# Designs tried in a protein design chat: VHH binders against c4kar8. Part 30

Target 1, 263 residues: c4kar8
Amino acid sequence: MAELSTPSPASPAPLDGGRGDELEKFTLRGARQILQLLQDLITHRGLITAHTGGGHSFMTAVLKVDEERGRVVLDPSPDPQANRRALAAPRLTCVTQLDGIRIQFPLVGLGEGQDKGRPALFAPLPAEMLRLQRREFYRLQVPLAHELSCLLKAEDLARKPVEVSARVIDIGAGGVAVVVPTGAAEFVIGGTLPACRLALPDGEPIELDLEVRNLNRQTQRNGTEQLRVGLRFAALPRAADTRIQRYIFKTERALNAKARGGL
Short names: E, the ipSAE of ESMFold2; O, the ipSAE of OpenDDE; V2, 0.75 times the mean of E and O plus 0.25 times the DockQ between their complexes.

## First folded at step 1 (VHH)

Design y23 (framework vhh_7yz9_2)
Fold by ESMFold2-Fast, scan of step 1:
Structure y23 (fold): chain B 263 residues (1-263), chain A 124 residues (1-124)
Amino acid sequence: as target 1 above (263 residues)
Amino acid sequence: QWQLVESGGGLVQAGGSLRLSCTASGFTFSDYAMGWYRQTAGNEREWVAFISSGGDTTYADSVKGRFTISRDNAKNTVYLQMNSLKPEDTAVYYCAADYSPLYEYGDSETYDYWGQGTPVTVSS
């Protein structure tokens, strides 16, 4: 089932326009579309991960769109260091999801001040927003009630084997994002963690080899810091892939049913 | 608006060395993880080396100890120093940029930007 789409741009010849050109069809540049999407994020109280570069991010939200001044108002971090890092950054890259659709946009020229007597961060409206609707980019935000975990086979500071039970915060066709306490283990981007165990509901844990793709120190809304680790499935057997896809599908259906029930 | 330009490929004898460069424009290079991939005719792209936005590196087993990836954020450039080259290293080498927040657990299919490729031929 690992088939390339037709017509496939991936071939012996190099890709013209690369991935950036392929994402162009998902890029919004109209002022009204951008304003509407930002308002949708406010209405749905979408949590945003704002990346400040260097493997650092913080959780924020759009509080307000100021159309008259052409800017967005963001919720600052309760961690002053996260805010200083954001203000010093040449840009923020903001990532969020709305109804399973991944949304990403840059903010340039971040400033600080007050909104209605409360601290706030301000930035000009983004010139573009990315709205990805493709299944391969879909990530299920794992409900906290599911208590989904992955037992990671990693190394400590002394290069000794250590097992870390990490909470799975999102899961997709290509991998998982997990949260570990900062300093619980050392991770090397591109390194392989062999024989990790992903615990899904309804069955034995799935044994997986995972590749570390991303490390990010995320400052939460309450000011605490967590290490977020992005892990790619390496050499995933079809049976494991089927179980993961079934979990994603089943959980999506349950969340849709809950929303229809008015809960 | 964005561009990745690879250079430094060519013909080299087995046991020789070559340094590939990839210069980026049109995006904030320092926010991106960078990777090198290679491809021979009729085969899938094979991952070679990776460097995070923070400078952490990793390598495919086939190149460990021989290849070194590095970056210079002031020049918007990523490098692949290839030593002790073998005929089996003959391939077209591609530079790729991956904005980790978008593709936290992505693979080669999810890379944000790709270069045009630079050929490397290692003679025996």
Scores: ipSAE 0.000, ipTM 0.156, lowest interface PAE 12.5, mean pLDDT 78

Design y24 (framework vhh_7yz9_2)
Fold by ESMFold2-Fast, scan of step 1:
Structure y24 (fold): chain B 263 residues (1-263), chain A 123 residues (1-123)
Amino acid sequence: as target 1 above (263 residues)
Amino acid sequence: QWQLVESGGGLVQAGGSLRLSCTASGFTFSDYAMGWYRQTAGNEREWVAFISSGGDTTYADSVKGRFTISRDNAKNTVYLQMNSLKPEDTAVYYCVRDTEYSFGSYEPLFDYWGQGTPVTVSS
C-alpha cells in the first residue's frame, strides 16, 4: 500500500540535491545552453527568487546577459537592506520556473554598479544551471484571481493557539507555499501544524496536517517584506490528492492556453 | 534518520570566548558542507559561517576575524570558535548541513535539524 510522500519542498527554496550523481543529468554546463536559458528567462519575464541565506530572499529578474564581459545583470531590490545582504552573501541561490520546469543556479561574486545610468546588480555567468524537467518538482504558481487560501492552526509568541488565513502562492504534489503577515504567528522549521484547512475549488476545504519546511522573508519588487512559509503535506487522503492534482492540471492548462493567446 | 546535536553554548562576558560543537549522525559527514546560523529573539536567523567538504571557509561580515569554523571528519563534528564576543552575538546558534552536489553547495535554508544552543553575552 502506497502512502503519499513529499519528494520536494513546498516553497521555491533551494533544492538540497541529494547525491551529486543524481542531479548530473539535469545539469547544464555548456556555455551556449546557459546563455540560451538565461535569454529564455529574459524573454518570458521570469521572476527569480534570489536566496541570500539566513532565511532571506528577494525578488529579482535577469535584465540582461553581457556576453562580452561574461556576466548577468540583475534587477536590484528597492530595499537597500536586501541588496546589502545579497552583496555580503557568499553566493546567491537563484530559483525560478519556466513553463513549469524548475530552474536553479548559483551566482558567486555579486557586485553592484550601473546599467545605462540605473542601479544594477551583476555577477559572473554561472558555470552550471540545474533544469529539472520532472513532474515531481513542478510547482504551480497560483493566480491571484483564484484567491486560494489555507487556514493555518499555529501559535503566537505566547504559545497561544491562533488561526491565520494565509494566501497560497504555489502548490505541488508535496505541499504549498503560503504568505503570512509578519508577526501573525510563530513558525519553527520541522514543526507540525495540525488540522489546517486548504480551500480548493469544487469542494469543501481539505483538512491537512502540515509540516513547516522553510521560512523566508522575501522582499517584493515594491520594497515590502512578507514571510513565505513552505509547508509539506504530512499525509493526503486519496480524495484530497485527486482534487489537488485536478486543480494543478486545470490551472496549468488554462495558463498555457492564455500564453498561446487564449484566456 | 540523520540528526545534528549542538553543544557548547552558555553565558559569557563581553570579550570572552566560547567553542560550539555540532556532532552529526546518520549520513556521510565528509560529503557535506556544514555551517552555523544564529537567531536572536524577535529577529530571523542569520548566516554565520560555512565550511565546505574540502575545508574552504566563508564568514558573515559581522563575525570575520573573530569566529573560526573548522571540522573533524573522523569525529563527524563541526566547530565554531567564537573569540572577542560582543553583546550583539547573543543568539541561539544552529548547526546546519548543506548540500554539495555536481555544481556546488546550496544554502541549507530549511534543513537544519538541531534544537540549537543558546549563547548569552553579558555586557
Scores: ipSAE 0.000, ipTM 0.199, lowest interface PAE 12.4, mean pLDDT 78

Design y25 (framework vhh_7yz9_2)
Fold by ESMFold2-Fast, scan of step 1:
Structure y25 (fold): chain B 263 residues (1-263), chain A 124 residues (1-124)
Amino acid sequence: as target 1 above (263 residues)
Amino acid sequence: QWQLVESGGGLVQAGGSLRLSCTASGFTFSDYAMGWYRQTAGNEREWVAFISSGGDTTYADSVKGRFTISRDNAKNTVYLQMNSLKPEDTAVYYCAAGTYEWDSSGQEFTYDYWGQGTPVTVSS
């Protein structure tokens, strides 16, 4: 067993801005894209959960987009207290779903008035909207402290079954990347590894089938070689998908808090 | 240790101007969105102005056209230029630095850092 004695090249520590680069893949900043997405929400009469902070939220919808005044018009809550909380809040975090795609956006500067003689809430157009349509490209770098592992059901050089506990180095909605000692097992691109077990920090291991998508031999700075294997989730059950997404979001939140000097 | 230090508050006559400054230390200022809030005794904290990490600005209707928010990333400072001040602008003004958080309810804009506040009094 050899240890890395050469430190990694100097680079800025990942902070919220560095994390923002991963989220940037899902962030819409173009005025036309934002307007189109808001119009899609109107067309589909999508229900929006507006979070006002402090554990409070209310159900709303986009009633219209006023392009000339650069604002959105929202349906107020039938609960006057919810509307007071919204107007007093520094920001609304709006969360919705369209065709299975998660959409999120902030609203700042909320006001109240009337639209077509009916009470309405309005806010400036959001400068950005998050649309998780290509979530398979998002990869969370797994903290070493989590000791995340995947028990792989593979074959050796003689095509005999072998179990390999592989360290998970990154994870996304579409799969994981793992590291395996060179020679521990044989992998074929396009091959399926059935009944593998992904161990998340909370709860029972997730049993899943994995497809081998890529292989990369890496020589570490200590001179040892390891095999990096990219694995795609095959036929992922919705409950497993939910647990994996929850792990990703909770871990990202914790890493952002740690980068800000919090624990 | 993180810190936000506000300055520039004081007493001014109606129609006058003040410039508030807020200097950050202990975190990477350029990665954060910055905001100004104000609070009067017995009332909830009210949002005044916002500037994103990219420099986009938004203002509360009550101050639009009178107040200007700006930032200087080289000095780790956010500013609030307040013109045409009214007695109704009398409040303690707070600087805040914020980021996005993810949780089971979705993405939330969270203000992670708050200053101690600077008082502004506008006489009629």
Scores: ipSAE 0.000, ipTM 0.107, lowest interface PAE 15.5, mean pLDDT 75

Design y26 (framework vhh_7yz9_2)
Fold by ESMFold2-Fast, scan of step 1:
Structure y26 (fold): chain B 263 residues (1-263), chain A 125 residues (1-125)
Amino acid sequence: as target 1 above (263 residues)
Amino acid sequence: QWQLVESGGGLVQAGGSLRLSCTASGFTFSDYAMGWYRQTAGNEREWVAFISSGGDTTYADSVKGRFTISRDNAKNTVYLQMNSLKPEDTAVYYCARLTDEYSYGPDFWSEFDPWGQGTPVTVSS
């Protein structure tokens, strides 16, 4: 079968096309674009939350960009422990916002030194920066009456395949949140659930690959425990993206019209 | 495993104040940065305020000078003190635990999927 053929070395591996695919349109990789965005953060005095791992973070800012040496200069924390954690971390995950747009970027190879006689942190310019458009963070709370569901292809405790019908509680351009009965399956953050099926009202179920992003066990007011699973679209086909956006748009309009009619 | 429970929302007149609380269970609260987000029907969730595990704070421009985020690690609680409330602050407010994962960009659902059910705030005149 053609699908079972081993890819030749002359053909790009599917891994190359899938690497960052969901966010590629929001990923800045050009040196000029990266420099400009960092300068915009300086101009707007953008505060940056730098995550150092293990739940630790500190507030910093870009003090300047050294274009000639290809590095960024950061304001160190007034907490020496935060600076030590940052220097020991293999990577900082930097998060900030500019004009309502979320910006994220990694810094690797952090060092300590002085800038104009004052303590400073230095890192090579990031090879990429993520500039997420507002639409990527839009999440529609799914009306209960729509009874939207997603059939998940997961694994049980013994790592055997299991199918779980999960109720979709919210949906956005980047993913869905679902409710799963407690004990129905095991989930691993970062794991991929292949060939899941999202049932929208307007046609046949959409086949999707989903990545597990978060888990929480929630006790309802009646004492019932539910597992909430946040799932990102790992590789969203154009046709699926169009149908999901159409559902979101139509549902928003219906909710807005109902709210105005109720007044 | 773990959860967040938001409370303190309600109906308030413009110019009034509210204090939101978010209580955490099932994880080592003091190890995580926490944030408050808000969402109005038909709009994406927007961040309001962050507080690091060490207590450093950041605010969105729309709330700076009016809102204060704080935490009490002994009570596993993060707070949002909201003063000088405006009709534009009307939203459902969500508490979130922030992660440090960045393989494909943000940890999208961990950062934006509220661990709680949210607490509605309505500001009227």
Scores: ipSAE 0.000, ipTM 0.130, lowest interface PAE 13.2, mean pLDDT 75

Design y27 (framework vhh_7yz9_2)
Fold by ESMFold2-Fast, scan of step 1:
Structure y27 (fold): chain B 263 residues (1-263), chain A 124 residues (1-124)
Amino acid sequence: as target 1 above (263 residues)
Amino acid sequence: QWQLVESGGGLVQAGGSLRLSCTASGFTFSDYAMGWYRQTAGNEREWVAFISSGGDTTYADSVKGRFTISRDNAKNTVYLQMNSLKPEDTAVYYCATSYDESLAFYSEDKYDYWGQGTPVTVSS
């Protein structure tokens, strides 16, 4: 965590090719949104990999947003050579993550100075920030040990009502993916499964209306076939939304702790 | 500029084979999941095959055992090998990319970018 002189391995390489039309959906251009996202990076002490070109990068962080002067204040590298490269670069491409969300933004017009008597780098606020909205798209891969299940209320091939206990393989803010044995039930893309029950650790099952969004038949390594069903939360009470997000957050933290603690 | 360029379509007889290619530019290809969709005349677009950034593959029931999806990250290319082609496989084939692999085979509005399409005609 405290390694400011080494590029963050958690910060991926920049997306190639500049502004793509499809990435426009994830591009923040509003001044208020940009300011809020930069403040979130400060609050969470997010480490940023700043790419200076030519295969070079350095670790930084947003120390402050100076709204009066329209500037962001960055932590300089302890390596003076890295700072010289940054100042000479026509553009920095900054890449970071916040709660699993990839954030990327350009900084142009980097300058050097001091903030409260300490060396600092300054740049104008970015005109745009790419925020891949992984909160609506992000899927936590559910550990097998959690034995997460969802009781689905569906129909069999004869249109007879059937209840299927499906194993939850991934979960996000917008839905779950479950595994159902082939032939256990019929699913129609766009169809609603009312009053399903999602079993999370710590508490009673959550009653949910789920919309079928995708279907995949997979052959497993052992030769068995399973139906993978993607399900969207059609309507989600605030309390249920909070419990699901809490589970995702706790599980991510536990998985991150396990990865750091040993092999 | 974000771009997917498809090639390899054409006219083929039933029982024949075709290999479709889709070359990506303007983004870090290895970070993205890739999928193939097809659209038949008068019908909605349907999902055909998916490959994750890590190389895991999934297929629609209609093509399972006949089609193989693969990728070459060094060439920024995804492939669809189509064997034992049937007249029902006649369609315009589209490649698509998504940063979120869980949504890559979901619907057309869940992909980040689509190719222009390549026509495949299988004669009876």
Scores: ipSAE 0.000, ipTM 0.117, lowest interface PAE 15.9, mean pLDDT 76

Design y28 (framework vhh_7yz9_2)
Fold by ESMFold2-Fast, scan of step 1:
Structure y28 (fold): chain B 263 residues (1-263), chain A 125 residues (1-125)
Amino acid sequence: as target 1 above (263 residues)
Amino acid sequence: QWQLVESGGGLVQAGGSLRLSCTASGFTFSDYAMGWYRQTAGNEREWVAFISSGGDTTYADSVKGRFTISRDNAKNTVYLQMNSLKPEDTAVYYCAAVSKYGTYRSLTESDFDSWGQGTPVTVSS
C-alpha cells in the first residue's frame, strides 16, 4: 500500500546542545564537504531559518559562496529590524531541510554589504555543519503487541556474565531503547555488549554488538522501577540494517493504515 | 570566571583617531572569533568589525577603510583602530566573543557568546 503520509523533516527549531555527543558523528568539518553542502543549498534554493537568539529568527537563503574571501553571502530579511537583530547577534544558528535531510550550522561574524548592487548579509564559512537524514533521528515506538525483545549479553556488579531479555520500546536506524528491571545487570555508558540478539518478526534473531549510550531510571504507574537503556548498533551488517529498516517501514505503514481506517 | 573588559574610549574631534582594546579571560581566546559592535541611544546594537580565530577580518560598509580590527593572542586582546572618525561614529562600543566551534549552542549559553560592558566614544563635530 502506498504511504498515506511521510513524516516531515524535523521542525525549524535548533537541536539542543545537550545532544552534542549524539550529534558529533553527523557533523561535517571538512572544508570541501562544507562547500559542497552550501552549493547544494544554493542549487535547490533552500530556505533557511536563521535564529538570532532571544526567540528571534528570520528567513534567508545562501545566495553564493565567495571562496576567494572565504565567506557566504545571504539574502537579507525584508524586515529591516530582523536584519539589525541579526547584525547585532554574536551568532546565527541556521536550520534548513534538503530532500528530507535536516541541515544545521552556525554563522559567526555576520556583516552587511552589497551583492550586485543589492543589500546582502555575509559571514565567514561555517567551521561545521550538521547533516541528519530523517532515518538517523527517527525512532519508531514499538507496538506492545509485537513483543519485540533483545537478549543482552551483559555483566553483573561482580563482572559475572548475565543474559537479560530486554523489551524493545523504540527502534531507529542507529539503535534501540530497551527496558530492564533495575539491578538485572550493570551498564556503563560507552561500554560494549557483544553478541546480543535482536528478535525481529519473520526471521532469525539478528546477532549484533551494542554500545551503551544513555541510561534513565523510570518508575512505572504501578511503582515498579525499570532502567531504560539506549543502545547504539556497532558495526551493523548491511543485511541486518536492511531488515531493521524494513521492520520500521512496515510497522509505520501499518500504523498509518490503522489511523486512516479508524475514522 | 568569564570576562571581557573594554577600554580606550573617550572624547575626540571629527577626523581624529582612537584605539579600543578588549581583554578576555576565562576561556581559550585563540579558539574564538572576536568582534566589535556599537549602540547609539534608541537603536539596536550595530555590528562594526569581526576577526576570526585565524585572523580573517570583516567590516561593516559604514566603517570599511577607516577602522581596522586586529588581535594579539599572547595578550588575549582584540583591538579596534578607529581613524577618520565622524560624529556618526558616536556610540557605546562593545566587545563580543563567539566560539568558532560552537556546535548548536544558543545565545543563552552563559560560557559563550559573551558581551563586554562597553566603552563610550563621543566624536564632536
Scores: ipSAE 0.000, ipTM 0.186, lowest interface PAE 13.6, mean pLDDT 77

Design y29 (framework vhh_7yz9_2; at its last look DockQ between E and O 0.01; V2 from the best seeds 0.00; counts 0 for: pae O 10.5 > 2, unsure alone 55.7 < 65, placed apart)
Fold by OpenDDE, second read of step 2:
Structure y29 (fold): chain B 263 residues (1-263), chain A 124 residues (1-124)
Amino acid sequence: as target 1 above (263 residues)
Amino acid sequence: QWQLVESGGGLVQAGGSLRLSCTASGRTFSSYDMGWYRQTAGNEREWVAFIYSGGSTTYADSVKGRFTISRDNAKNTVYLQMNSLKPEDTAVYYCAAEGYSSGWYDESNYFDPWGQGTPVTVSS
């Protein structure tokens, strides 16, 4: 009777979010830290958005941490279909906030069952949890009057190099969001756009590499389609980073002053 | 620009079968979750089936046991095999894609909701 060695559950692939170095300082991997944070979520009754993929999510909460069994208990969705999606998903991405800090963690191996006679979802404890202050996600909405633009070096559908002048709609320490006409270029998530130029009001354009992180098609009220492209600064020189931060700071200050009636 | 092109729709009698195809133009198709939706006139789009990048599948209750979603990464194509079709399955069917560039949500997810759609009509 050959003891079929149940393959050890493959260690969840490190959430190598490509931001490996930048996010490392915000990533908790200690068992104690993870348990504490989960307990804090319970204590504060933190609502969690659980992403199942396919643009689908549901609201849940951590109901219990079972340390003995090494599992977390979640509140199931009132929608049976959402629960089905969750169970079918290879990974559940949980997002919440606590005290102004964004918390994100993956759950894998989701199952359903009963906790104290009530339906519940179960998952092994997460291997890591990300804690990121809101400021790290802050994006300044660029005033239209500033006319920030980014020259994108991309490819069209035929893989022909094209340059696209894109309006910058928001900017943060980590990247920009731009809008381009639909069909102006082909963008691939995870793709790098090399030697792009970000134009700031304070001087010469900044040359930088950009990574495509997000694509969102938007239809304007007038029926015109636009593509919103989220771009990460792939390699930002220190001097450029300083300039970007300075711009953000100055702009925020000006906007706040205006809001207070000072301008 | 991500393009999704649906095909395979048509007229079929109740109890019949159709196979829908959706081809994506993206280079990293294998990294995307894919889904099928359907919409009737005046109604919201209804989720039908989903296949994750890892191959796991899920179905709406209305189609469970009758429909099968599959994918061919080499062809950048997702399929919907529809068996035992019913008049209530009559709709325009749309393909959707969601991709992840990283293991973390950081405005890094891409969702392309719709191609042009392919119409399916099931006659009584």
Scores: ipSAE 0.028, ipTM 0.442, lowest interface PAE 5.2, mean pLDDT 82
Fold by ESMFold2, look of step 5:
Structure y29 (fold): chain B 263 residues (1-263), chain A 124 residues (1-124)
Amino acid sequence: as target 1 above (263 residues)
Amino acid sequence: QWQLVESGGGLVQAGGSLRLSCTASGRTFSSYDMGWYRQTAGNEREWVAFIYSGGSTTYADSVKGRFTISRDNAKNTVYLQMNSLKPEDTAVYYCAAEGYSSGWYDESNYFDPWGQGTPVTVSS
């Protein structure tokens, strides 16, 4: 007699095979190109999200490039826990934008020390930097003065409905990132939040369904920890998409005009 | 769409050994950097070990010399060999994709799941 086996369902085809090859054309590996890009980040005073893994990140900036020692110098967090996580991590994944181009680079071998009497974090220059010159990767950093908010229809720890007014920190064609205080709601990666309301300055709030894509405990430049929630727009109507794109375009132009006038 | 499943945990005496496995599906495994994390109740997940797509490895100070991470790309599997186990190693162990190989291009479209993990208990 033979045992009857039930076959397992077939795994779906991998989604990332073509994406990995696609990235290579956006990857800088030349030492001179890397130095120039890091210097550009310093010149534009770009804020950097540094991911330490385990669902944690902190905000930082490149303070300088030490060409003689082959090092990049980063601004430490005022929160000692964020710095400890960064120093303990196998890799620091840095994400930022420059002139509307998304930039990512890894730092390994992070150490701490002093730079001209101030605390600083140090790492060897990255061996590669990713410059994603495609508009769909653009995320507008929302100015605090705009007070952009999204009313989330979420659940508390007991799975009971709760409404959370979350501040929008960035917005792109595909979604938003928001911050919420500790304990305001329970979020599950892959979960859906139906009938949320995105408040834009130019009219009635947009009703939309959101999908939780990532959760990250992010330490801000002032040391405060917040939960950063990455949310995807689901089934966005054309009129809503048009209003979002208009907001992004107008705000981007206003920020560029201020930068030119202030230079 | 990315799924990671951990296994191989259990109860073991201090000084003993365990070998954890993590199998990936839904993506090409060989091009990703992979890591192991662990978590005790009420605490943050703590990084343990990391293996680059090229095979180089790095370890947290608390496990150096006792733990070894390795990968078998043909089986889409990452291993954690844990030797000389201590009661402090008691935790739920998770694997994760890390860094550029994780596909962080648009946070609103990126799906970064944790699996259920595999529990390890080290008794004294």
Scores: ipSAE 0.164, ipTM 0.604, lowest interface PAE 5.6, mean pLDDT 80
Fold by ESMFold2-Fast, scan of step 1:
Structure y29 (fold): chain B 263 residues (1-263), chain A 124 residues (1-124)
Amino acid sequence: as target 1 above (263 residues)
Amino acid sequence: QWQLVESGGGLVQAGGSLRLSCTASGRTFSSYDMGWYRQTAGNEREWVAFIYSGGSTTYADSVKGRFTISRDNAKNTVYLQMNSLKPEDTAVYYCAAEGYSSGWYDESNYFDPWGQGTPVTVSS
């Protein structure tokens, strides 16, 4: 008897065109809407993670929208290697967040030059931008003051079991992103890390199984490179899910209250 | 990981036309953006045309009005229709896409999804 692949329980693979159809309502195509959103990123000093491929990204920002030349002007990295990777990339995938809403857009045709006598990166205006208003795409940027950490159970370069304390930089309904120390562990996309411990400020650590989804070497604005790991909650008990959602909600409300108090 | 295979290049006279194809294997790419790039010996790759997952298109100034990018999501294929070809269009043409595991909602782009390229020579 031939053994066939076991289907995923209850969640079908995305249908052909299914993501495209679903994303249509979140896609901005109007030139004025795109210009306004880019201007809002400038006004709010929104930091952008630009993914350059090969497991690399760098922090940038929109410095200017040049409507006359149909271009965006981006802040280059202080790391020349990050800029070379960006210029060699087929495209940049730019991801940011504005008022809790995930914003994503591609940039193609990246070039380098000068803006007002300073080094700059230039790209044609994107023809489409995604503005994802669904709660499931929300990622809370974790305040440094919370010292949120996750104890990961992984393997080192010699394949020995190792425990790594990683700083949680963002958290959402489906997972966390963490910063891991250089050389502390090896990670494999799709690998499972069992019995990891997520430390929330208001209680005992939550024991979780995590799946490695993403690996990125991100060049920070000071030129330092960090390994960032995206981790999916493989299975989440109801009590753990409730605590995580409660933390996200509470922290989001506190951040929103602070922002409104400033105006 | 996905594989891109370009085809349709060849030798053509100035003013002629060619249609390039790029087929993705190992996955469906309807939710991803696709682009065409070209490279001449001793030079860096330059962007030519881009098609968003939503269907919007954008073109380098050097090819606007002459080239048209399109996609057939049912066939996992992207096309570049090249009209009014000039000798300066001579290059190896590559298609590119975001990698399989780096979908727009998982924030990862940990490989460079290039095809092998298809050469185009335009004689004067």
Scores: ipSAE 0.072, ipTM 0.530, lowest interface PAE 6.7, mean pLDDT 79
ESMFold2 (binder alone), look of step 5: mean pLDDT 73; pTM 0.735
OpenDDE, look of step 5: ipSAE 0.007; ipTM 0.248

